# Designs tried in a protein design chat: VHH binders against Dopamine receptor-interacting protein 1 (Dorip1). Part 17

Target 1, 310 residues: Dopamine receptor-interacting protein 1 (Dorip1), of Mus musculus (Mouse) (q4kl13)
Amino acid sequence: MKTLFEEIKASIKNNYNQDRSFWRPVLPWGGVFTIKAGRKAVSCTPLYVEIRLKNTCTIDGFLMLLYVILNENESFPRELSLHFGREFVDCFLYLMDTYSFTTVKLLWIWDKMEKQQYKSEVHKASLVIDLFGNEHDNFTKNLENLMSTIQGSYCSNWHCPTRVQEDQQRTISINPPQEIPHGNLIRLAVDELFCSKIELCEERGCGGLREFSQRVFCHGAPPFVVLNMQHWKPEDLAYVPYYLDLSDHKYLLEGATLFNKEEHHYSAAFQIDGHWMHYDGLRNVNLILLNKPPEFLLLSSLVYIRATEK
Below, E stands for the ipSAE of ESMFold2; O stands for the ipSAE of ESMFold2 at other seeds; V2 stands for 0.75 times the mean of E and O plus 0.25 times the DockQ between their complexes.

## First folded at step 3 (VHH)

Design b44 (framework vhh_8fcz_2; at its last look DockQ between E and O 0.01; V2 from the best seeds 0.00; counts 0 for: pae O 20.7 > 2, placed apart)
Fold by ESMFold2-Fast, scan of step 3:
Structure b44 (fold): chain B 310 residues (1-310), chain A 120 residues (1-120)
Amino acid sequence: as target 1 above (310 residues)
Amino acid sequence: QVQLVESGGGLVQPGGSLRLSCAASGFTFSSYAMNWVRQPPGKGLEWVSGISGSGGSTTYADSVEGRFTIIRDNDKKMVYLQMTSLKTEDTAVYYCAKGLSELWKYLDYEGQGTQVTVSS
């Protein structure tokens, strides 16, 4: 890792040229990294003269969200350095602050992704890296140790063969409730996963009551959480709660990632000044205000940031 | 974890042939482009040849075009450099290299390489 950061810094100083035409940190879809070959002893002509990225929508929204999160609170860079590594966090912030967007994507790809998760090939003197796939494999899988949770339960029947149990989850997946109550379905689904409850024990012949404890974070309350939204509809975006209580910790809505199934394309939405602002690196020059849920954009994930109470 | 082991070098007469081999381990071989780089005595590194992960695309330095052939066997995790019509100026230590940019490809050749000497 140490060597990777030094090489990225050298690339920025000597052999890097990136399009920085926008004043705001909005990552474009894809990217091009141009290698400037020299005739000096320490440089040679490579197989390719540029690196071209495509289908980066699986990481683009999360990279923007991570940048915002790191700037929301003075303690977050320190806390997230324990998970990502201090050199990663320092380099990430430097690259984002200098509008080095293709290089920040390469930092994520080379430092945090496994090679089997993407395709690469040389075509017409360009190394083409293709991130087609899904957000979990390409981004949120790296958060599993940060966001893992555990829930205990015990049965009132002393003779129950599974009297004491634990359910550990590496991801936080939210499914719609089976019943259609009037009201906010996302809050209800989250509460069903996290809150304590008492249910009839499902063990055959037991007849006892099983008491579930509150679901808690295995490594303490993380600076942010990503909720993987399963089987939700576009209209559900209108009912996203501004805050959630997760294991006695208050979290505030920061953003969402959105999926267009017909185009196999991810975009994101950010909570700015009390409004949803849509980000799409493939189409939009600017963030666009969302006054209503877009018809074909499925809710893919929700991102919440831990509240700091003064 | 990542390891590249070069072999096949030696002493050869001008006009002769040699086949260099590179055994790769510790990464998904077919997903990475592979390169050969050489360092002549007392000089800097020179890029020689490269091959795409699939083997469908190859490229060569002007000085070796038509004389050298790069090939790979993804099943065996091997890269080869077939060298023909060797010249005295081909004398160098040859390194197998993996990487996604000019700078990163040098990370994988920290081993000793394989010496090729062309002399009459």
Scores: ipSAE 0.000, ipTM 0.172, lowest interface PAE 12.9, mean pLDDT 75
Fold by ESMFold2 at other seeds, look of step 5:
Structure b44 (fold): chain B 310 residues (1-310), chain A 120 residues (1-120)
Amino acid sequence: as target 1 above (310 residues)
Amino acid sequence: QVQLVESGGGLVQPGGSLRLSCAASGFTFSSYAMNWVRQPPGKGLEWVSGISGSGGSTTYADSVEGRFTIIRDNDKKMVYLQMTSLKTEDTAVYYCAKGLSELWKYLDYEGQGTQVTVSS
């Protein structure tokens, strides 16, 4: 009768005294979770004896980033508990701190993903969970409450069929500028999404001017923001801004997720102690110091953290 | 915003003992490894010792292992370096730094450091 979540919780209690490393936890790709019975227990009719995770690169980089973010400021665990739930945040931090790598991925899958977001099947007494896909479907879609924004607009033409509009976005998807200016294209694209502006109304036959208010976060300025960069080409990215001003708060670049098109594989880059590190779960050494921009990797997401007011 | 304040240095004779202290503020102290690094006169920086965020794992440079002990107090946000059997070669300015010991060459050394001088 005991659910998988209850097994994870029991496993946490049994491993509480494991020494926490001087080194930060680093997630490997995939994982295997063996279902344990107590010394006096016997299973008469098991459906499966282990859980295997495959193609987890779609969540691994963001899980690493979430751990870094939660450790950047003492207030962030409390603030993010409002969106993720206290039990999730507490379990997540504990599992990362104790190197329970497969279990922390299962926490995300079971607590935050709907069953339709992943493929699973029983094969040779193993439950196989396959996260093949993209980062949005497997991770950032589940940040929609935290990332939600709204922007109102109205057209000056009193006869416009859509005179008053509200646009709610559940993610922060940044598109390359329509015109190709030189320089800081990412800042321009962010401003296009967030800043107040006046533009020619796009309704056919209208001819009016549409005024857009400043875009605001539906639930207040979050501890971090994720910019979706799916439509960006490497040629367009001459400069990644180290900070952004969003909703009267300063946000500092914390990390990025990267995509290798040929391998269909995600990795991440983020700062540890002021130094850029590249995380790639497929490598034997899966956390290395970045000396130069990674070649042949597409920018998938940018992650910015709210600066402290202290 | 990150502040690291070293203290406890001084003049000692060879074979003597000192305890260095580092007061930390402006970051989530228990989440980060801490290090002691030293700069001998006319030389570059040399890593001395590191301790994990929990305090459960410690590491030492070969030259100080068995003589120095790194300790942290997460409640008081303090790191200590207990030094014994001091040698003239231990004369240096000692700094504490936030971060991974593998990256010690790249850490920010914001404090003034504390001078340790071992001489007769």
Scores: ipSAE 0.000, ipTM 0.111, lowest interface PAE 20.7, mean pLDDT 75
Fold by ESMFold2, look of step 5:
Order: C-alpha cells, then structure tokens, then sequence
Structure b44 (fold): chain B 310 residues (1-310), chain A 120 residues (1-120)
C-alpha cells in the first residue's frame, strides 16, 4: 500500500498541480472525533458523544514536519523512538498513513501535552479541546529531552561568586545579535549560543573574563532540531542558512513554521528532495508545491535535520 | 572595515622584554573586550590575555601571569602587551583580537600578527 509520503513524492515527481483530488486534505485545521457508545456505556448517560478540536494550527505544522522527517531517513524512526517512545512513533506513522488526522492530534494532546497546557470543556454533548496559544507551548516544549543542551563556563576571577556555572536548556531559542548589521545573523546567533567564547563576566564588580565551553547535546545530536525564532524581525531574516554546525554536527534546513500575527494562524514550509512545499491546514488544498523557496518573512521556527554521516 | 594592526615583535634573549602594540579601527573600540592570542611554531592558537572594554578588568593565561601586562588606551584605540621575563616557550606569532564568541574566531579580525622569537 502507498503511504501518504509516497503519494506526496509521486505528486512532486509528476509536477501536477493542487487541484487533483487524489489527496484528501492533510491534517485539516481542527477536527471531530466521534465516540461510539459501547454496551458498557448503555447504562449511563454519556457526558459527551464527540470530541471537537479547535485552533490546532499551533501543532499542525510541526506534526506535518515530524511526519516528513520520520520518512526522510530510515534510521530516524528508531532514533526518535528513544525520545518519544516506540509506541508513539509507530502509532503516529500509522495514523498519518491511514488519514486519521483528528486521532493523530489527540495522540499528541494526550501523550505529549499536560492538561494545563490547553482548555477543554463540555458544550452541547461535545468535549471541546481548544489549542489556542503558540507553537512553543503546544509543541516544541513537549519534545521531551530531544534537544536538551548544556554549556559550562568559568570566570577568571577566583573570587567571583558564580565562578563555575552550568547552563542547561531543553529547547533552542536564539536571539538576534547586537552590533552587527550585516551578514548571516542566524548563523552568528547560533554560534553565540553553541560555540566556545570568552566574555566579560556579568557579575557586578567582578571584572573577570568568563570562558564558555562549547554547548553540547545532553543525549547526543538529535535527528532534528527546532530553532525558536520568535524574537526575530523580518528585516533580520534576509538570509536563512541552508546548513548549520551544531555541536560539531552538520544540520540541513528542512523547513519552517510561519506565523501570521493578525490572524493568529500558523502554517509551515518544508522541502522534499529540494522541492519546497507549503502547508496550511485552513486551505481546501492544504499542501501546495512552491515554484521557488519561500521568503520566510513571517518566521516562527526553523527546523533542521542532521546530515547523514558518510 | 574592521582592522587590527599588530607591531613590536622581534628577536630577544631569554629574560628580556618586549612591548607589542595593536592599532584598531572600524568599530566602536571601547564597547569590546580585546585579547592577545598567540600561535607557537607548529601548534594551534593559544589565548594569552584579555582586557575589558573599559580597561577596568584584565585576565591572563596561567603561563604568562605575573610576566605579561595587557593595557588599553580607548582614546587612541590601542591595546598593548607588555612582556617581561621572556622564555623560549613564549616564541610565537602574536595576534590581537576583537572579543568574539569563541577563541578561533578572533582570527577573523586580525592582521598578519607580529613575530616574537625568544632564543639565545
């Protein structure tokens, strides 16, 4: 049987447009899951008979990207199972390949999110789950320890109150650099976070120099990383690097999520075999082949995959 | 745009003294820490000394502490390395570097360096 990923690749190879109906919409925004009452439930009035999902765009783009990533390299499902669990990865792929899109969103919500991360209530015999918010809270924060990093530092002043420090982070959030108006600002910001450096110690009155070791992944270099770009302005994004070096590993640009602030709506762009595609769960045809790379002017996150080591 | 020009190297006997100079241009000098980095023959880069943007804080590698003094003049946009009690192990090309996120990136803002040779 032809997987969803194989169908997408076949469409790219044949260069057909988006008006073909051989695809049902992929991960349409929202969703409805109908609960079938069993014999055990006959003796009780059910609290609700369906689950309705709202504002799922905060996870939809990343779920689409995760699906593409898991299909890009035969070893990635095994590697990612170490972080997410084999049952999750197997179920996720099965649900995507059987077009069970509301169910795959429920898998994410129930397996990877805590109850306090979303709103839910029963209304007119429907359980309504509302994922209003942002991609960080609803998705990237829940990637377990996939991208956890640690960086140690020490101050040259023997009397510094914080002479030896360790900084551990579970996500990768980079800030635009200051004082450099031109160049590859994203690469510079990544290097500022990851590379060894020496800086003036920020402890008041210390006056020493703080040496930072190279930042390293706590659990080895993951198959993919997500860079949180929420503090970046469009003018800072003139160049998005097609590769990065992270902790001595080469990572290649796989895609991005985009955020329209006025509509509070996320979409995604990604490439398969060098061909860029745009995903937007609100559109009738929600996966579209692009004629050229996207501009990334509304960037929310960048997604990079680990290059194959040969 | 950024330009760093080192001078003052030469041949000296063990126990001797030298003063290295670095002229800086093309950036807001007082806003950045400045460093001296050296490359001994056949070896990689070694950090030697650093000084804060204001000049109020200095630091040194253990191998040179007590013998070398880093000084900056923000008005003239100069940084200096006063070297005394020189040893043969101090033989290297010396580079000044604008403060960066990692040590080897200091080479991105350096000239040809200045050779210091300590031999009898």
Amino acid sequence: as target 1 above (310 residues)
Amino acid sequence: QVQLVESGGGLVQPGGSLRLSCAASGFTFSSYAMNWVRQPPGKGLEWVSGISGSGGSTTYADSVEGRFTIIRDNDKKMVYLQMTSLKTEDTAVYYCAKGLSELWKYLDYEGQGTQVTVSS
Scores: ipSAE 0.000, ipTM 0.124, lowest interface PAE 19.6, mean pLDDT 79
ESMFold2 (binder alone), look of step 5: mean pLDDT 83; pTM 0.847

Design b45 (framework vhh_7pa5_2; at its last look DockQ between E and O 0.03; V2 from the best seeds 0.00; counts 0 for: pae O 15.3 > 2, SAP .713 > .668, placed apart)
Fold by ESMFold2, look of step 5:
Structure b45 (fold): chain B 310 residues (1-310), chain A 122 residues (1-122)
Amino acid sequence: as target 1 above (310 residues)
Amino acid sequence: QVQLVESGGGMVQPGGSLRLSCAASGFTFSDYAMSWVRRAPGKGPEWVSTISSSGGSTSYADSVKGRFTISRDNAKNTLYLQMNSLKPEDTALYYCARDLLSFLGTPYFDYWGQGTQVTVSS
């Protein structure tokens, strides 16, 4: 059977008619799931006959990116199964490849989100699930086991009360460096987080030097990482690097999510075989091949995939 | 090609017992939750029971709790339903179904067998 990914790649190669759009909508915004009679509710009366999803753009771009990532390298489905669970990865790929898009969103909501992360209510025999909010609360917050890192440090003062420390972080949080107004600020911020360094010990009255080891991934270098760029201003983004070194592993720019504050709407851009595409679940034609790399002026998140170095 | 083949149905008196089997092939059986679903004459399908991929978690419709036991043997790729204290209301065609989303508390069946008839009368 021809997968959705194979169909997308085939549409990229069929460039002779200059149709820059994919022939079928993928992950349309929102969704409706109709509950078949007699499946779940035989032992009790159902409160609803359908599930309606609203404001799903806070997860749609990342779901699309996850699908692309899982298809970019033969090892990624197995590696990501260790973090997401094998049933999730198998179901996710199956549902995407069978165009069961509302069900894919329900899989994420029910398997990966906690109830307090979304709003829901029953209205006129429909369960309405509303994902209004932001991508961190609804998606990337649930990736913390994937991207967890740890950095150890030692103070040269033998009597320091906190001589040996460990700093564990569950996400990759970087801030724009303020002292250098030009250059590759993103790489500089990543290096500040990950590279070994020596600093004056902050313990009161200590006076020693604290040596930080290189920061490493707790569960090995993941197939992809997400950088939250919401707090980075356009002047800080003069250059978005196409590669980064993270904990001695090379990562390549796979894509980004974009946020339009005026419309309160997310979209995504990503590349397949070096060709950039734009995904926007609100459009009737929602997957479009770009003729050049996108501008990242509305950047919400950057997504990097681990390169195959060997 | 995914295949599910049910067997073990038949006729029994009220209060009797039957054991249903479902032979699975064409997929990695141990990776999927499995369910039994039944269809009584003139009625739509009714969920009966679900078992997790490992067999460590089971659930049952209220109408069969305490009387039916679902189990699986992942080494033999076989799903079972032990049916005790059978009632005339249990008369139905029983289907084995692959349950894609049961671990989420919301059943979604993508493959079903042809079913095995269970008749409880007199």
Scores: ipSAE 0.000, ipTM 0.329, lowest interface PAE 11.7, mean pLDDT 82
Fold by ESMFold2 at other seeds, look of step 5:
Structure b45 (fold): chain B 310 residues (1-310), chain A 122 residues (1-122)
Amino acid sequence: as target 1 above (310 residues)
Amino acid sequence: QVQLVESGGGMVQPGGSLRLSCAASGFTFSDYAMSWVRRAPGKGPEWVSTISSSGGSTSYADSVKGRFTISRDNAKNTLYLQMNSLKPEDTALYYCARDLLSFLGTPYFDYWGQGTQVTVSS
């Protein structure tokens, strides 16, 4: 039996159309799990006969990306099991491959989200779960055991009140540079966060020089990284780098999530074997093969995958 | 299509025993955790017991612990519930259910059988 990933790849090889769609919807926005008519339906706890999901676009794009990433290299399921747990990874892949898309979202909600990250209630025998919010709160914040980094710094002034500092980041958020250099602003911002540097100490009255060590992943270089880009404007995004060097590891652009502020709606773009696809859970045909790489004018996050063996 | 068919219910005296069976078809039985759930008249559903896909891990509601034993035969695609020392409070319609998310400690059943009636009365 073919996995969903194998079916998507087969669809890409069937190259008689440009900008064609995958023939089955994947991860449709929202979701309803309804007990089949004609069978006596009971739930153990709480009392309900269906589950209804709303506003799931805050996780849908990343769930699609995670599925693609897990299939990108045969070692990645084992590596990512160290961060997500083996039961999660096995169940996630199984549910995606059996088209159990509402259940995949429930797996994320119940295994990876804390109860305060979402609203839920039982209404007229239906459990309603509402994921209104943003992608960073509902998805990328739950990647701390994968994305955490640390950087130490030391001030040359022995009397500096904060002479030795550590900066730990739970996720990777990069900010647009204040200066307007030509070229790749994203690479500059990544280097500012990760590379060693020396700068004037910012402590009041200190006057010393602060040396920053190279930023390092707390749990080792992960199979993929997510750069949170929520403060970037289209004018800052002229160049999206194909390559990044992160703490002595090479990472290649795998995809992105996109945010339409006017519609308050997320979508995603990613590549499989060099072919770009766009995913949008609100479309009837929600996975589309593109004839060229997407324009990243509405960027929410960039996703990079660790390059295969050195 | 997933099908779960329970059997083995009936009337029994307090202190007696029954063995329930659930025949599974339409899916790879050995890939799934399975549960027994019961509904007494006028009450909501109550989880009874869960067994892992391999059969190596079992769990029970406090009300049945020590009296009921869940088991499975993956070669025959059959789930069992051995019920000993039955009490009138055990009177219920017993369902076999497929349990997708048991590893989270949260019961989530996507398919149910039609149930088999167990009546414990003198």
Scores: ipSAE 0.000, ipTM 0.266, lowest interface PAE 13.2, mean pLDDT 81
Fold by ESMFold2-Fast, scan of step 3:
Structure b45 (fold): chain B 310 residues (1-310), chain A 122 residues (1-122)
Amino acid sequence: as target 1 above (310 residues)
Amino acid sequence: QVQLVESGGGMVQPGGSLRLSCAASGFTFSDYAMSWVRRAPGKGPEWVSTISSSGGSTSYADSVKGRFTISRDNAKNTLYLQMNSLKPEDTALYYCARDLLSFLGTPYFDYWGQGTQVTVSS
């Protein structure tokens, strides 16, 4: 069995949050990989003897969430292997289970990221890789094929220049609705994006009514979705729905990524039994119960896993 | 203790065939990609072939492509290299290696066996 995953589950259940935090935080910020004899077959002196990772908070939370998701259901490794590749999934799980955190980040960087998404420079004897940026470019962009959606629309005005349209989106971005607050704001915002609706056509001079169909996934319902949260406040963490219906598929809340505006730093939180468990790679503690949403943490994204038919 | 033990080497004439085996122990074999690496006299190590943990994908160095076939038996914790149409240039000590990063196109080996000698000579 997975020792690290068992430790994570035990910490979440028991609320004590001392999971080996004194010796090794789970997926600590940054990382150093030392190039050793026998690790790589080389004939020449390398330009660098180590790789240093900086500002990895843009991927750290998602790598932790991906690890938890892969362990939630035995079908998920198979399904996600179709998207990420079997070798990636197998290696990712092995590296996480052996606490090879810097190597798992290098796996993501070199296998899944484009070189334009990060800075890489040799400084003295070190290759420095800097992941400063945002979560979308560094992580969720790789999920575009998994999560892409399409919505059709049709205008009632026969003379409308864009009478029939399709809106294909590669990301799922959720903005606050203009409704009066009543505790269901995130659910209402998701429904505004996914559900069928009728609106006044926005084409210049049209004056017709545009009917939007239900938004659907282009490649079937993915094993998990990431909702990019835009313009949400820290207190909104208290109103995150436990489940969502997306294109007639039920999804259950797995976790979130959080942004600390004052520190310019990302962290993550797992949802278990109605409670948020906080993960922060800059801290010396692995996981901590988040009793109340702190004012300095903004919702960056929400992660939901597809409910398995029982 | 991670241990990799190669066997099946020997002397063969050009155009001949050999099958190498690698017995793995001390780790869950089916969780790892595996590679064959060779070292010819007076040269540094050269990567030969890699097989994914499931056996579903393989890759080969250009010098052996079409002649060598890598395979594995996860039930027996054994890696194989079937070598056909052997050339004098294939003369080397062949190592079994555990590979964590083969899928990145840049294999990194954390454990190596003792090696088995292959000599192709008329």
Scores: ipSAE 0.000, ipTM 0.162, lowest interface PAE 15.9, mean pLDDT 75
ESMFold2 (binder alone), look of step 5: mean pLDDT 86; pTM 0.864
ESMFold2, look of step 7: ipSAE 0.000; ipTM 0.248
ESMFold2 (binder alone), look of step 7: mean pLDDT 86; pTM 0.864
ESMFold2 at other seeds, look of step 7: ipSAE 0.000; ipTM 0.243

Design b46 (framework vhh_surovatamig_d1)
Fold by ESMFold2-Fast, scan of step 3:
Structure b46 (fold): chain B 310 residues (1-310), chain A 122 residues (1-122)
Amino acid sequence: as target 1 above (310 residues)
Amino acid sequence: EVQLVESGGGLVQPGGSLRLSCAASGFTFSSYWMSWVRQAPGKGLEWVATIKQDGSEKDYVDSVKGRFTISRDNAKKSLYLQMNSLRAEDTAVYYCARMPLSIFGVEYFDYRGQGTLVTVSS
């Protein structure tokens, strides 16, 4: 951990590498990282003089959200270190605090993504790294252990072929409703997933009653959760609950990610002082107040943060 | 300071094998991740394979997985690429490349050698 962190700090301080996003107040789309050879080196030529990132919208919103979450409560860096590793969390915070945005994306790509999840090519003395794809493959699959849940069930019929079973889920996914959207719909869907219940056993010819235990987090209540909304309509943002109760823990709405299907582009929205603030690293340098549901954007995910006060 | 010298290229028929070597000097070889990178005629540079400082981790581009094997000898300050089941599309100049920091991933290189030409044709 310390070795990696110290290498990053030394590279920045000694101007061996220059992150061109250093001056930006919010995470920009893409990024450029300039490589500078030592002046005493006279043997070999560099393959490229810079790294260029493109199509980083699949991770940009989540990196912004992660930074906000880590600064919400003093315990969250420790808790998230149990899942991401302490070295990652320390390096991430340092890079975000110093506006080293391209370097923080390279940290994510190198430390958390597999090589085959992205494309890379040297073009005109630039190494181009392309993160075109989706949020799950590029970011949220790394949250599976953090958000993993398990629910047990057992059937009253001793002859049931699935008498005792467990349902482990790595993601929390909420399907689009066929009903008219309303403020209780997401809460009801979450309750249906998490709460204990008794219902008629679905096994053919069983006729028993199946008792479901309360769904619980496998590794304790996480500092935040991501609900995969499977591309609900933009107007559904008006019906997002401010809080959810998950396994007897209260979670508060922090933000959302949004998907423009026509452009294959992700953006995000942050819940600040009861208002939705739109973040789009490609088009805006600041957060923009969202006065109405954004046209042509689908609700991709919701992010909730665990309440820190009793 | 940094020197990387490749060798072992040549003409080979499809299905044949070649072993490339790279001799490193001017730096502490055992402290760096190392890679092989190639450039086909008229195309851009393509990363081929990477190896960790101690040889414990290796990674390959999909098109060469199962056919190429990267290895290193820290005592001899040498990097190797064993290429089997060669295809016409493997024709390229192959470069030995140094990675200054593992944090920047397999495609971040600061130096390369002059290269060695591999031609796969009948």
Scores: ipSAE 0.000, ipTM 0.351, lowest interface PAE 11.1, mean pLDDT 77

Design b47 (framework vhh_7qbe_3)
Fold by ESMFold2-Fast, scan of step 3:
Structure b47 (fold): chain B 310 residues (1-310), chain A 120 residues (1-120)
Amino acid sequence: as target 1 above (310 residues)
Amino acid sequence: QLQLVESGGGLVQAGGSLRLSCTASGFTYAMGWFRQGPGKEREFVASISWSGGSTYYADSVKGRFTISRDNAKNTLYLQMNSLKSEDTAVYYCAAGLTIFSMSEKDYDYWGKGTRVTVSS
């Protein structure tokens, strides 16, 4: 994969931009990358002359969000280079800035995804890469080491078989509400996951009280967090808090990813000056203002960025 | 009830190293180090989970300080490398019923402190 990545980098420089998306201001669904023949005659005919990407909606919204996040604060490219690698961050920003959208998707696929996570097949003269699936497997799984959290607990009963426990979570997942949605429901669900608490110990026959510590980030407060919302109702978008306090750090709402179950399609929304701006790679080349909760869109993920005081 | 005793403090030249130890009189859950410099509020330095599998560091000490613990000896350690004059402070060992915290509010037991002076 490293050799293939080096070939892509060389093709951008030496054979002009191969990406058909260079004129578009937002990532379109899918993509086509044309492989240029070398000047010297080849001894063997290649098995394919182009790469076609399908079902990229599982990564498109997050690639847009990542680009926005990297431009929000001067420290974020440096911090995210520690996680993704400096070469990835530099190349990603270059490709996004030049509207090389098919190439930026290929960078994600080859640098950040395992071969088993996507389907690839040669059909006629095309290598077809299909990213059908979910956002976690195709994108947010790569964030596990960045966003992992740990919560400790201990039981007051000295004879408890699980006296001291640590619960490490690689993803931040928030369960759908059981109540009618209201402005504090998401905050309460997040607080329940992160806050310290005391509960009756659930070990059989224990009878002690179990004290839980505040949930904290294993590797320090990340520049952004992704909350997996497990496809909450569309009206819940109206009740998303503008900021959250996570492990003594303030985070500001940046955006969301949305799922249309009838189309099996992901889109995203960005918070701009208190308004939701909708991004859909399948529909439009620009962002559209959301005036009301969308009828067929479920809340898939919420993205928050760390607030920093200079 | 629970007693914490710090040791290993002293005078050291800038760029030098010191290793602080804190021995507890009994079983401890969460442990951490805090410090208070001249004219400053007490600040967090580092904490470690009960299992030792997770550690948390203040930004000012990342890459220079290493926290560790030996549960068999009921002892917490802080290895301090590349010391700077701004590291001059009284260092406090803390233990509590919370497993992993940066907040001094979450620690119930405190040592008397050990003084670290870094000369330029």
Scores: ipSAE 0.000, ipTM 0.161, lowest interface PAE 21.4, mean pLDDT 77

